# Ledger of designs, part 4: VH-VL binders against GMP synthase [glutamine-hydrolyzing] subunit A (guaAA)

Target 1, 190 residues: GMP synthase [glutamine-hydrolyzing] subunit A (guaAA), of Methanobrevibacter smithii (a5uk20)
Amino acid sequence: MTILVINNKGQYNHRIQRSLQYLKIPTELVPNTLSIEEIEAKNPIGLILGGGPSIEGAGNSEEYIKHFDIPILGICLGHQLIAKAYGGQIDTSNTESYAKVEINIVNDENLFSGLAPKMEVWSSHKDEVKSIPDDFEILANSNLCDVESFKHTEKDVYGIQFHPEVHHTPKGSTIFENFYEICKKRCNND
Below, E stands for the ipSAE of ESMFold2; O stands for the ipSAE of OpenDDE; V2 stands for 0.75 times the mean of E and O plus 0.25 times the DockQ between their complexes.

## First folded at step 1 (VH-VL)

Design i4 (framework fv_ifabotuzumab; at its last look DockQ between E and O 0.03; V2 from the best seeds 0.00; counts 0 for: pae O 7.2 > 2, placed apart)
Fold by ESMFold2-Fast, scan of step 1:
Structure i4 (fold): chain C 190 residues (1-190), chain A 123 residues (1-123), chain B 107 residues (1-107)
Amino acid sequence: as target 1 above (190 residues)
Amino acid sequence: QVQLVQSGAEVKKPGASVKVSCKASGYTFTSYDMNWVRQAPGQGLEWMGDINPSGGSTNYDEKFQGRVTMTRDTSISTAYMELSRLRSDDTAVYYCAREYWGDFSYGYYFDYWGQGTTVTVSS
Amino acid sequence: DIQMTQSPSFLSASVGDRVTITCRASQSISDYLAWYQQKPEKAPKRLIYAASSLQSGVPSRFSGSGSGTEFTLTISSLQPEDFATYYCQQYYSYPLTFGQGTKLEIK
């Protein structure tokens, strides 16, 4: 069924929705102010937390992360929101705010299926995850950022610091396709 | 300097097909989506669909689905829109338009348009 | 599909006037709205994106505002070259949709 994209007010949230539409994945872009009950009423099979200008502007995103047991993918700010919700540390990046980056894929199961060993991505961020939460593992890193992607060890909760929804990430659509497969598998096995 | 140059005017009979081209120059062709928009005489703008020139993926307005095909040739930086089973109400000016979604400092809109291709469908 | 409705469809004004054009979306589109200007026999030209961001090179007399379902385009002091048809467009969701247009004519 439907993957909901949570609009955290970054420039690219509508591109996440439109990328999913290109792939024929049922989707809806929704405000980050919807209540948990309103999200539940839409019966999503997965959530994507979009990018945004600040954690303070993220609305109910942290509540969604803590409440829902369906697969969750956080992009850019969404990645940082997941780290914050689970007790990780976020701080100012040592990298430039605007860069094309080659990431090293450490674990190619599920989200990075078909993309190992390396992938070119577009990254634009001031902050990054400096310390991952205890129940998380790193999926990808780069020379510029230690935590380009992570995953909860038991839950289908994924973060990526880069933007798969822009042209400068040439294989970004594969990440969305892989996330959709995770959502369908979870839906059928629960 | 960015340019989108479209093919010339076409006159077609009902039931025929028309294929309009849009040749891009002055930028990396595969980095921007190409949209197709039409405008019937005296009417407003109507979005038809788009194509990602890098992967070739397309999305069409349901009104045109089954009759429209959008393609591209990256070796000559050209996008194509083919409309089949033409009706008299397909008479319109057809535009290609580039959509920029890249830099955070730029906007997301149809930033450059082709000059338009007039397609007349009459018996 | 998201329906875009402009008001008015026709507007007569004089050089120096302040004019406003309204655009309504049938559902919330946040700020994913653009405004275009089209002169007779010409392709449309970009003016505004993200509801309120002015495209580089567009005169500062043009401004946009709004969010959700209600949007406005304002021309603070109308010039002769501003007589044209104006269109709003949502890029929040496929299919992309335009308003019906507002034709701005000399009074």
Scores: ipSAE 0.043, ipTM 0.623, lowest interface PAE 5.9, mean pLDDT 87
Fold by OpenDDE, look of step 2:
Structure i4 (fold): chain C 190 residues (1-190), chain A 123 residues (1-123), chain B 107 residues (1-107)
Amino acid sequence: as target 1 above (190 residues)
Amino acid sequence: QVQLVQSGAEVKKPGASVKVSCKASGYTFTSYDMNWVRQAPGQGLEWMGDINPSGGSTNYDEKFQGRVTMTRDTSISTAYMELSRLRSDDTAVYYCAREYWGDFSYGYYFDYWGQGTTVTVSS
Amino acid sequence: DIQMTQSPSFLSASVGDRVTITCRASQSISDYLAWYQQKPEKAPKRLIYAASSLQSGVPSRFSGSGSGTEFTLTISSLQPEDFATYYCQQYYSYPLTFGQGTKLEIK
């Protein structure tokens, strides 16, 4: 009943783990270099792909996305990796920003359940998803980024550009709780 | 270069109000929270509250709830802190401080400060 | 509210000394802890963030350590310009709170 946090070498990755621990969610932070078999051996109920400085340093994260049929949440780089894995496009943001952003939640189902239509988040916009993959839908946008969050239309695969694991995303814990619920429901149905 | 320039010293009587301004430059004003911290003479730092980038949300220390109002004028990149029903123990230097977190950093909290505004409350 | 308690409140030291200041949180704040230096009639200057990350431009003789409830600021070899008041500050939860400060004076 553990959610694995895939460390993509971003400094916030251990904060993802801390956030989950604070919420009493079983979690383990693991390197992105683990093999598929090693990940499977841990029998996770969900994966959270952390942020990082570059796609090139993401290790086996993309392979995890493609291989595992469990709930997946990508954060920042993880979000972008999901897009890439499914055929989306990533490019440099026209408006680079590393600050608080107000996002518009256009679909509050599942990941954003219980949250207001607008919320403040901490986001980095060096790179961003420019085009969502097929079979994905946008969950949130902002004036800085059209794709602040998306999900697969059929799978429990979610991406968020912003960082729910930091203090400056006040409702970030809700996102983690919601994801945990998604993971548990999936586990109970299997 | 990031700069926060605050308004000049104020002398007020008990019961009055004071409004301190903080003009920001050198960065995107609407992207960062602004905090206010005060320091009584010879005392430590005391956080008063913050205001989010859009100015639509504030967090005040309970100590100042009902007396403090933080606002922003984005057109001139200026943040304001108004404190009403002043008392002698409100005598302090008031600072505006930018709340900042860097990318993949654990935070540049209060990385830039105004020069401070001395508010003296005396009968 | 999270109370931050610094020790000592006053510290006398000499140039070249190793100095350690402690900050205790009333509850766990993880690593959401910053250290500030303040000189008379000046605004505070951030030295450390995330408990142990050195602010750019800050001399390497400054270091921070700790997590949870116990934190330390260390100056490995005190320089003349280091005599000031130091504050810890938690940003784990609202309201943000500071330690009462440690005044570092020349012995």
Scores: ipSAE 0.018, ipTM 0.591, lowest interface PAE 7.2, mean pLDDT 90
Fold by ESMFold2, look of step 2:
Structure i4 (fold): chain C 190 residues (1-190), chain A 123 residues (1-123), chain B 107 residues (1-107)
Amino acid sequence: as target 1 above (190 residues)
Amino acid sequence: QVQLVQSGAEVKKPGASVKVSCKASGYTFTSYDMNWVRQAPGQGLEWMGDINPSGGSTNYDEKFQGRVTMTRDTSISTAYMELSRLRSDDTAVYYCAREYWGDFSYGYYFDYWGQGTTVTVSS
Amino acid sequence: DIQMTQSPSFLSASVGDRVTITCRASQSISDYLAWYQQKPEKAPKRLIYAASSLQSGVPSRFSGSGSGTEFTLTISSLQPEDFATYYCQQYYSYPLTFGQGTKLEIK
């Protein structure tokens, strides 16, 4: 019952793995170049798409988003890849920004369970999602970014623009616990 | 009362291997990653890699990939670092260091260090 | 790899002096920086984590500052026991890397 962390070559991918290990959630950090068959052979209950410098460096991540029907959480670049894969719009910035941001949680049913109405997060990104895809709904926003988090209305596909895996997001562990609960529920129901 | 006690000094010939042990006590061994750091005489600190003692997964600095193997034995709370194909420039003090996980976001810095194991590689 | 560069490599100072040691990262590491003190033939000791957070039991004359690429360790009034070698270490990403060290010697 392993959650696979897809290493998209950003500075925080190992911290995602370490955060899950600390929480005793079975996990493995894997290259973004694994084939669909190689991912399937590991029998994951969920995927976390890590951050990275660019969409070009994201390997097979878009294929994973389109192929797998297990829960998927995209963090930073992963969030943007999900938006792109489903037809959303992404704007770019030449300047990396790092800031503590207070996000407004507008839907706390799944990923943000126990975290509403507001959460302090670490925003460390170069790009942002300008508009969400069809069949998605916004879970959180901020004054910095209108789309801090979204989910697919029917699938367990989630995106977050912030980094739960760093200490500047003090309640970040709850995001990982909530995602694991989503994965376990899907596994038990299927 | 965290303690990390390392094995004794080693003298090796070029081409040999060395295996250094680090016995942990005073905490739950499987809850904290173990790191290995070396220091050549008169030089700075060099990170070699780490091991998660719960599952045994490792990350190595690329410089040591293919020559270093980090393992553990959870039944005796002991971590190991083995370095093969030794060269004279592998002469150093080798430290084990516990990674802090007080908050899961604070990892990667080292709160407790072993006493060091001197490895001398000389022909 | 993120290269950490300390300045100066060597520093001579008197008891009571204010001492500043700098550490530069080759790319932004946010505040994921630790400072260590090492005395001869001893293992390093952590002084500071998260760039500015003082480890419990470390004297308050030690302080750290900085974020991004530039970081500073300051000793406000140097004491005899502070003569040692100081290392910065980034823990932002693998591989973990240290600065080359700053040896602080009694003048």
Scores: ipSAE 0.014, ipTM 0.566, lowest interface PAE 6.8, mean pLDDT 86
ESMFold2 (binder alone), look of step 2: mean pLDDT 91; pTM 0.919

Design i5 (framework fv_ifabotuzumab)
Fold by ESMFold2-Fast, scan of step 1:
Structure i5 (fold): chain C 190 residues (1-190), chain A 125 residues (1-125), chain B 107 residues (1-107)
Amino acid sequence: as target 1 above (190 residues)
Amino acid sequence: QVQLVQSGAEVKKPGASVKVSCKASGYTFTGYYMNWVRQAPGQGLEWMGDINPNSGGTNYDEKFQGRVTMTRDTSISTAYMELSRLRSDDTAVYYCARDEGFYDWLSYEYGMDVWGQGTTVTVSS
Amino acid sequence: DIQMTQSPSFLSASVGDRVTITCRASQGISSYLAWYQQKPEKAPKRLIYAASTLQSGVPSRFSGSGSGTEFTLTISSLQPEDFATYYCQQLNSYPLTFGQGTKLEIK
């Protein structure tokens, strides 16, 4: 019952792995160059797409998003990759984000269970999602970014623009626990 | 100031259930995992499971799966461990112990730093 | 499950002695290892976490070392209050497991 963390080469990918290990969630940090068959061979119950410096450096991440039907959580660049894969628009933010941000949680089901109405998060990104894809709904917003988090209306595909894996996001561990519960429930129902 | 205070000793017959409480004070109850560890007379420490008091999520040792239930009540900062279908070899001192805080969860501060005083459970026919 | 084995199970020593207790994990646990001290009829007390970091208030005569599968707890100059049972615990994977314990007795 492993969750694979896809290393998109951002500075915090190892901290995603560390966070899951700390929570005793079975995990493995894997290169974003693994084939679909190599990912399938590891039999994951969920995927977390980590942050990274650019969409061009995301390896096979977009193929993973389109191929797999297990729950997917995209963090920072991963969030943007999910938006791109489903037809959303990504563009440069007016102000680069490298700060603590208070997000407003507009939907506290599943991923944000126990975190409403507001949460302090760490944000470190240059680009942001400007237009949400069809069949997605916003889960959280802030004064700096209209799309802090979203999910597919029918699939267990979630994105968050901020970093739950850093100490600067005090309740970030709850997001990983909630995602693990989503993965276990999906595994038991399928 | 940080304390875990457990309920009093219990004497039970085989087949009964027991529910031990652990009341936390002096810290943010929902910020730390709560573990349950038992120790049979003259034996070593045996981990039973843990609960995240914030989410209610639990992890149990397979040996106790189906007999143990861990819960909490955040309004009174209290954790509970209920063990059912008691056997004579369940006779032990049961401890609650605080582990790992959400505010330092990326640190290497692992292990149980605050323990309750223990609850003696005797199962005899 | 990760099995934790302590050596020795019994140790007799005198005040002032250097005492070493070893803990072996059946598979790699990095530095996710804690050491506990338990005195008769008392709850355990954490001495060391992350294999080598002393708990606040623990005397400097206690030290921990090791990584992976082999770990050591050392008491550099044994004091009367140190006679107790010592346990290692791995925190790498569920279920969390303890060593069988090392009882340190006065010679």
Scores: ipSAE 0.008, ipTM 0.497, lowest interface PAE 9.2, mean pLDDT 87

Design i6 (framework fv_ifabotuzumab)
Fold by ESMFold2-Fast, scan of step 1:
Structure i6 (fold): chain C 190 residues (1-190), chain A 122 residues (1-122), chain B 107 residues (1-107)
Amino acid sequence: as target 1 above (190 residues)
Amino acid sequence: QVQLVQSGAEVKKPGASVKVSCKASGYTFTDYYMNWVRQAPGQGLEWMGDINPDSGGTNYDEKFQGRVTMTRDTSISTAYMELSRLRSDDTAVYYCARSRYWDYGSYPFDYWGQGTTVTVSS
Amino acid sequence: DIQMTQSPSFLSASVGDRVTITCRASQDISNYLAWYQQKPEKAPKRLIYAASSLQSGVPSRFSGSGSGTEFTLTISSLQPEDFATYYCQQYDSYPYTFGQGTKLEIK
């Protein structure tokens, strides 16, 4: 029961893997160039799409989002890739975010269980989701970004614009624990 | 400019507690994590933990978990490190050192306090 | 925990010498490696961050290189004020860990 972390070449992808390892969650960090068949062969119970420098460098990530029906969590670039795959708009932020940010949690089901009403997070991005896709709902916002987190209304597809995998996000491990619970519940029901 | 000024030397008996302070000036106190690092006589550097002065959130090395408490007072830009149940091998110089709260660009420990000598007498 | 091992632990050298100190991490830390200089009874001073970035005000004879698990600090032409203990430190993950130190002494 492994969660695969898709390496989108950002500086924090290895920390996603280490965060999961410290929590005793079975995981493997894999290149974003793996075919769908290669990922299927690993029998993952969930996918985490890591951060990266650009959408153009995201390899097969959009194909993974569209193909797989297991839970998916997108972090930073991964969040933006999910929005793009489902028809949302991504554009340059009015203010670059390279700072500690306090997010307001507007829906604390599943991914944000135990974290409401507010959470301190680390944010490092130039672009942001300006318009969410149809059939998505906002889970968190901040003064710097209207869409800090979202989810598909029917699928277990989640995005977060911030980085739970760095120590500057003090309660970030709870997000990984909550995602693992989502993955286990989905696996048991399939 | 940036300064970290620590409290004076302490002499304690085994079993006592010590609380060391670190007063910051020359920057926005809540924008940087404060770290505590100790050094026993003739030994190397040992990281104890850090505190986010904005939230009060802490991270401790497992060796000190249960004995160390890090706090801060934002009204006076001061961080504190309290170590309890002192043993003779806690005799060391204790340093505060700031780190950028972002690791992007990554600037750990660019400024250090002068150190506080803690002696635990038998 | 990530173990940091320095080599050598002790080094004797003469003014004008080229000195190299090595630091090895027990796992990949990318470039999240800093080097510090410590003189007796004083706080450490940061020399290098991000494996190779020189701290403002530090002489250009100091340089750092490496990534992943193998790192080096080089002093191209040793000066009298450079006799000190040098420490590497990883800041990739908690807990932050230091090498055991390299004491650089005059020959």
Scores: ipSAE 0.006, ipTM 0.513, lowest interface PAE 10.1, mean pLDDT 87

Design i7 (framework fv_ifabotuzumab)
Fold by ESMFold2-Fast, scan of step 1:
Structure i7 (fold): chain C 190 residues (1-190), chain A 125 residues (1-125), chain B 107 residues (1-107)
Amino acid sequence: as target 1 above (190 residues)
Amino acid sequence: QVQLVQSGAEVKKPGASVKVSCKASGYTFTSYDMNWVRQAPGQGLEWMGDINPSGGSTNYDEKFQGRVTMTRDTSISTAYMELSRLRSDDTAVYYCARDLYEWGSDYYPYYFDYWGQGTTVTVSS
Amino acid sequence: DIQMTQSPSFLSASVGDRVTITCRASQSISDYLAWYQQKPEKAPKRLIYAASSLQSGVPSRFSGSGSGTEFTLTISSLQPEDFATYYCQQYYSYPLTFGQGTKLEIK
């Protein structure tokens, strides 16, 4: 019952793995160059797409988003990759985010259970989602970014623009716990 | 209560391999990552990598990638660091060190709360 | 890699003195910085994490401050047991990197 963390070469991917280890969630950090068959062989119950320096460096992440039916959580670059895969628009932010930010949770769908109405998060990104894809809804926003988090209306596909894996996001562990519960529910229903 | 005990000093020739052990006691071994840090003579501290004792997953500094292997044996609460193709500049004291973070709803990842006593590795021809 | 530079590399002081050690990062690391104390032939001991948070059990005469690229460790009233080498460490980005150390010796 393993959640695989896809290493998109960002500085915090290792911390995603460590956050899951701390919570005793079985996990493995894997290169974003693994084939679909190699990922299937590991039999994951969920995927977390980590942050990274660019969309161009994201390896096979877009293929994973389109192929797998298990729950997916995209963090920072992963959030943007999900938007791109489903037809959304990504562009440079008017204000570069490199700060503690208070987000407003407008919809506490499973991922934000126990966290509404507001939480403090760490943001480190230059690009952002300017237009969400069809069949997605916004879960959180801030005064710096209109799309801090979103979810597919029918699938367990979530994105968050901020970093729950760093100590500057004090309640970040709850997001990972909530995602694990989503993965377990999906696994138990199959 | 928490204690990390490392294996004894080693003297090796260039090209050889060395395997250092770190035996943990006083806590749940599989709940905390184990890090490896070295200190060469006259230099500061240098992070080498870490291992999750539960799943066995590892992360290495790129400088050591291809030469370092970190493993563990959960039945005896022991972590291992093996460094191959030794060079004279690998002469250092090698430390194991535990992560601080604990279970809870607030997550604050920190580095290195308890350290082993160190293992001196000398590489000379 | 992020380079950490400490100043001074060597410091001579007397018991009761206020001692300040500076650490500079080659790029912004927010507050992802720890300070360690190391005595001869012993493993390092953590004093400070998150730039300013005092480790449980460490005397209150130790304090840390700073954010971004400039950080300071202060010992407000130096005691005999404080003569040691001090290291700063960034944990903002991998690989983790340490300063070169500041050796604090009795005057």
Scores: ipSAE 0.007, ipTM 0.515, lowest interface PAE 8.7, mean pLDDT 85

Design i8 (framework fv_ifabotuzumab)
Fold by ESMFold2-Fast, scan of step 1:
Structure i8 (fold): chain C 190 residues (1-190), chain A 122 residues (1-122), chain B 107 residues (1-107)
Amino acid sequence: as target 1 above (190 residues)
Amino acid sequence: QVQLVQSGAEVKKPGASVKVSCKASGYTFTSYWMNWVRQAPGQGLEWMGDIYPGDSDTNYDEKFQGRVTMTRDTSISTAYMELSRLRSDDTAVYYCARHEYTSYYGDYFDYWGQGTTVTVSS
Amino acid sequence: DIQMTQSPSFLSASVGDRVTITCRASQGISSWLAWYQQKPEKAPKRLIYDASSLESGVPSRFSGSGSGTEFTLTISSLQPEDFATYYCQQYNSYPWTFGQGTKLEIK
């Protein structure tokens, strides 16, 4: 009973694993090349899709998004992969981000519990979600990006464009704690 | 309680290298970014780069890339900034400064070292 | 890189005057701006962070305002100890950049 971190080969995937370990959340960092059957064999209670250099390098991540019904959190590239899997549009941002960004939290239920109304986050991305899928709602925005975070209206599928796993995001650990609570609630309710 | 103590003044010839130290005390050294900022005589402040002492991750301003190296020694809570191929226009006071997130939006420089004067002359 | 431009570069004022220093960013930086005071032969001291938050121990006559690209530092009633150079700094994106400085001389 663990949260699996899918390694999409970005520079911060190992920090996601370390963040969860420091919070005493059972976790394992796994290659994005594992089959669906291999992921199922590990009996995860949630998936975190890490950041990475490109959609083309994301391995089986889109298949995981489409197959699994457990909670999913996408970070940076993972956020974009979720949007793509559900029919959203991704395109190049007005300017590349490598910066601290102030996000406005417009919905503080579940994932952003305790973090409203605004949060400092670390952003490192070239592309962004330009159009969200029909069954998604925006949870946070900024002056640099209209879709800093979103969630499926019915499923526990969340995306964040920023990186909660780095110390440049001072309250990032709260996002992981909140996601773990979502996973435990889902598991305990059968 | 928090204190950053830098090494003493240096006089160097053009082409030489200089290595400035910054010894931290009063906090967990590996948990805060250490920045390096310089100031030429009568000029403004110029950011050079930073290092995260917990894992040696560094960011350098493009102007100094290829000439600057930032390192740390966790056993003595000391950060180092080495600048090579010195020129006369590298004459400046060099500061170390700690980055701390103390507010909701984060604070950048909360504590500064006293500065190290580096003079590059022929 | 984000360019920070301060205005004026120099000003002279009398004790008791209201002094305003402006800082402009070449692109939006939200509220991620700090103001520093530097006295002769000393390291800079942070006065304001997050554009408007006053640092503990800094006199209440200092205040900051602004967001996006336009920011101001105000000293409501100038005192002799306020003679110094003031710098704004953005911490929105790497590389971190400072304004050129404003030298404040008391008449």
Scores: ipSAE 0.007, ipTM 0.503, lowest interface PAE 11.8, mean pLDDT 86

Design i9 (framework fv_ifabotuzumab)
Fold by ESMFold2-Fast, scan of step 1:
Structure i9 (fold): chain C 190 residues (1-190), chain A 125 residues (1-125), chain B 107 residues (1-107)
Amino acid sequence: as target 1 above (190 residues)
Amino acid sequence: QVQLVQSGAEVKKPGASVKVSCKASGYTFTGYYMNWVRQAPGQGLEWMGDINPNSGGTNYDEKFQGRVTMTRDTSISTAYMELSRLRSDDTAVYYCARGDYVTYEWDYSGYFDYWGQGTTVTVSS
Amino acid sequence: DIQMTQSPSFLSASVGDRVTITCRASQGISSYLAWYQQKPEKAPKRLIYAASTLQSGVPSRFSGSGSGTEFTLTISSLQPEDFATYYCQQLNSYPLTFGQGTKLEIK
């Protein structure tokens, strides 16, 4: 019952791994260059796509998004990669964001269970999702970003633009706990 | 572009204090830890401590406890390291270095991604 | 305190050689390890973080591996600009500690 963290070369990918370890969630941080077969061999129950400096540096992440049927959570760059893979639009924000921001949780099912109506998060991104893909719904927004979080309407594919793995996001561990519950539920439902 | 610019060389007598500055630019100063590392002539790197510029909280190596004080001024994005009761063995190049992440779980600095150019401190008489 | 020990302390090599530097921690540090390169009269430069992640802009001939207590930095085909001192650093727990350094010189 392992969740694999895909290392997209961002400064916080190791923090994702450590957050999961603290929560006693079996995990491994793996290079984004692993083949689909190599990922399958590790028998993950879920994937977390970490942050990174650019879409061009994301390795095989888009292939993982399109191939795997297990739950996927994209963080920062991972969120943008999911949007891109499903046909959404990504563009540069007015200015690079490095700030604490309050998000409004508009759908508290599953990923945001126990966190509604508002949450303080750390924003550290230059680009953002400007247009959500057709089969997705917005889970959270803020004054700075219209798409702070989204989910596929039929699949367990989630994105969050902010960083739950840093101390500036005080309830970030709850997001990881909720994602683990999603993974266990999916695993148990065949 | 991230840049850390340190103050100039200092020559001090034993028993004096020295205060080195590190001015940050090109990023949100309060979002990243600032570390201080020194290197004596011909020797290796030695971590002294860090400061969280947002809270002002500090961590020091026990070797420097009682002699070192790390502070910051958020209005000018500048970190300071003051070392008191200087000895000849404190002769070194002093570097500031940015830690690239933080976590509520461990509350400590990340990997050092940017370094200042160094400040030479010579303690002699 | 966690002691970081590098091997060798001094290495003489030729351009084109494959060079390996080892770093050992006195306690388990998971993957909380970075490698730095320092040239004479200059500040250190980060090469690798989280044991195996290559810093953007660093040539692909540099690679890192290991976890727990044993770590390795490899330069697959040494270039003239690679002659420098290399340091490992653990960031698992305070105080943060560096290895003693490995000085890589021309043969």
Scores: ipSAE 0.000, ipTM 0.466, lowest interface PAE 12.0, mean pLDDT 87

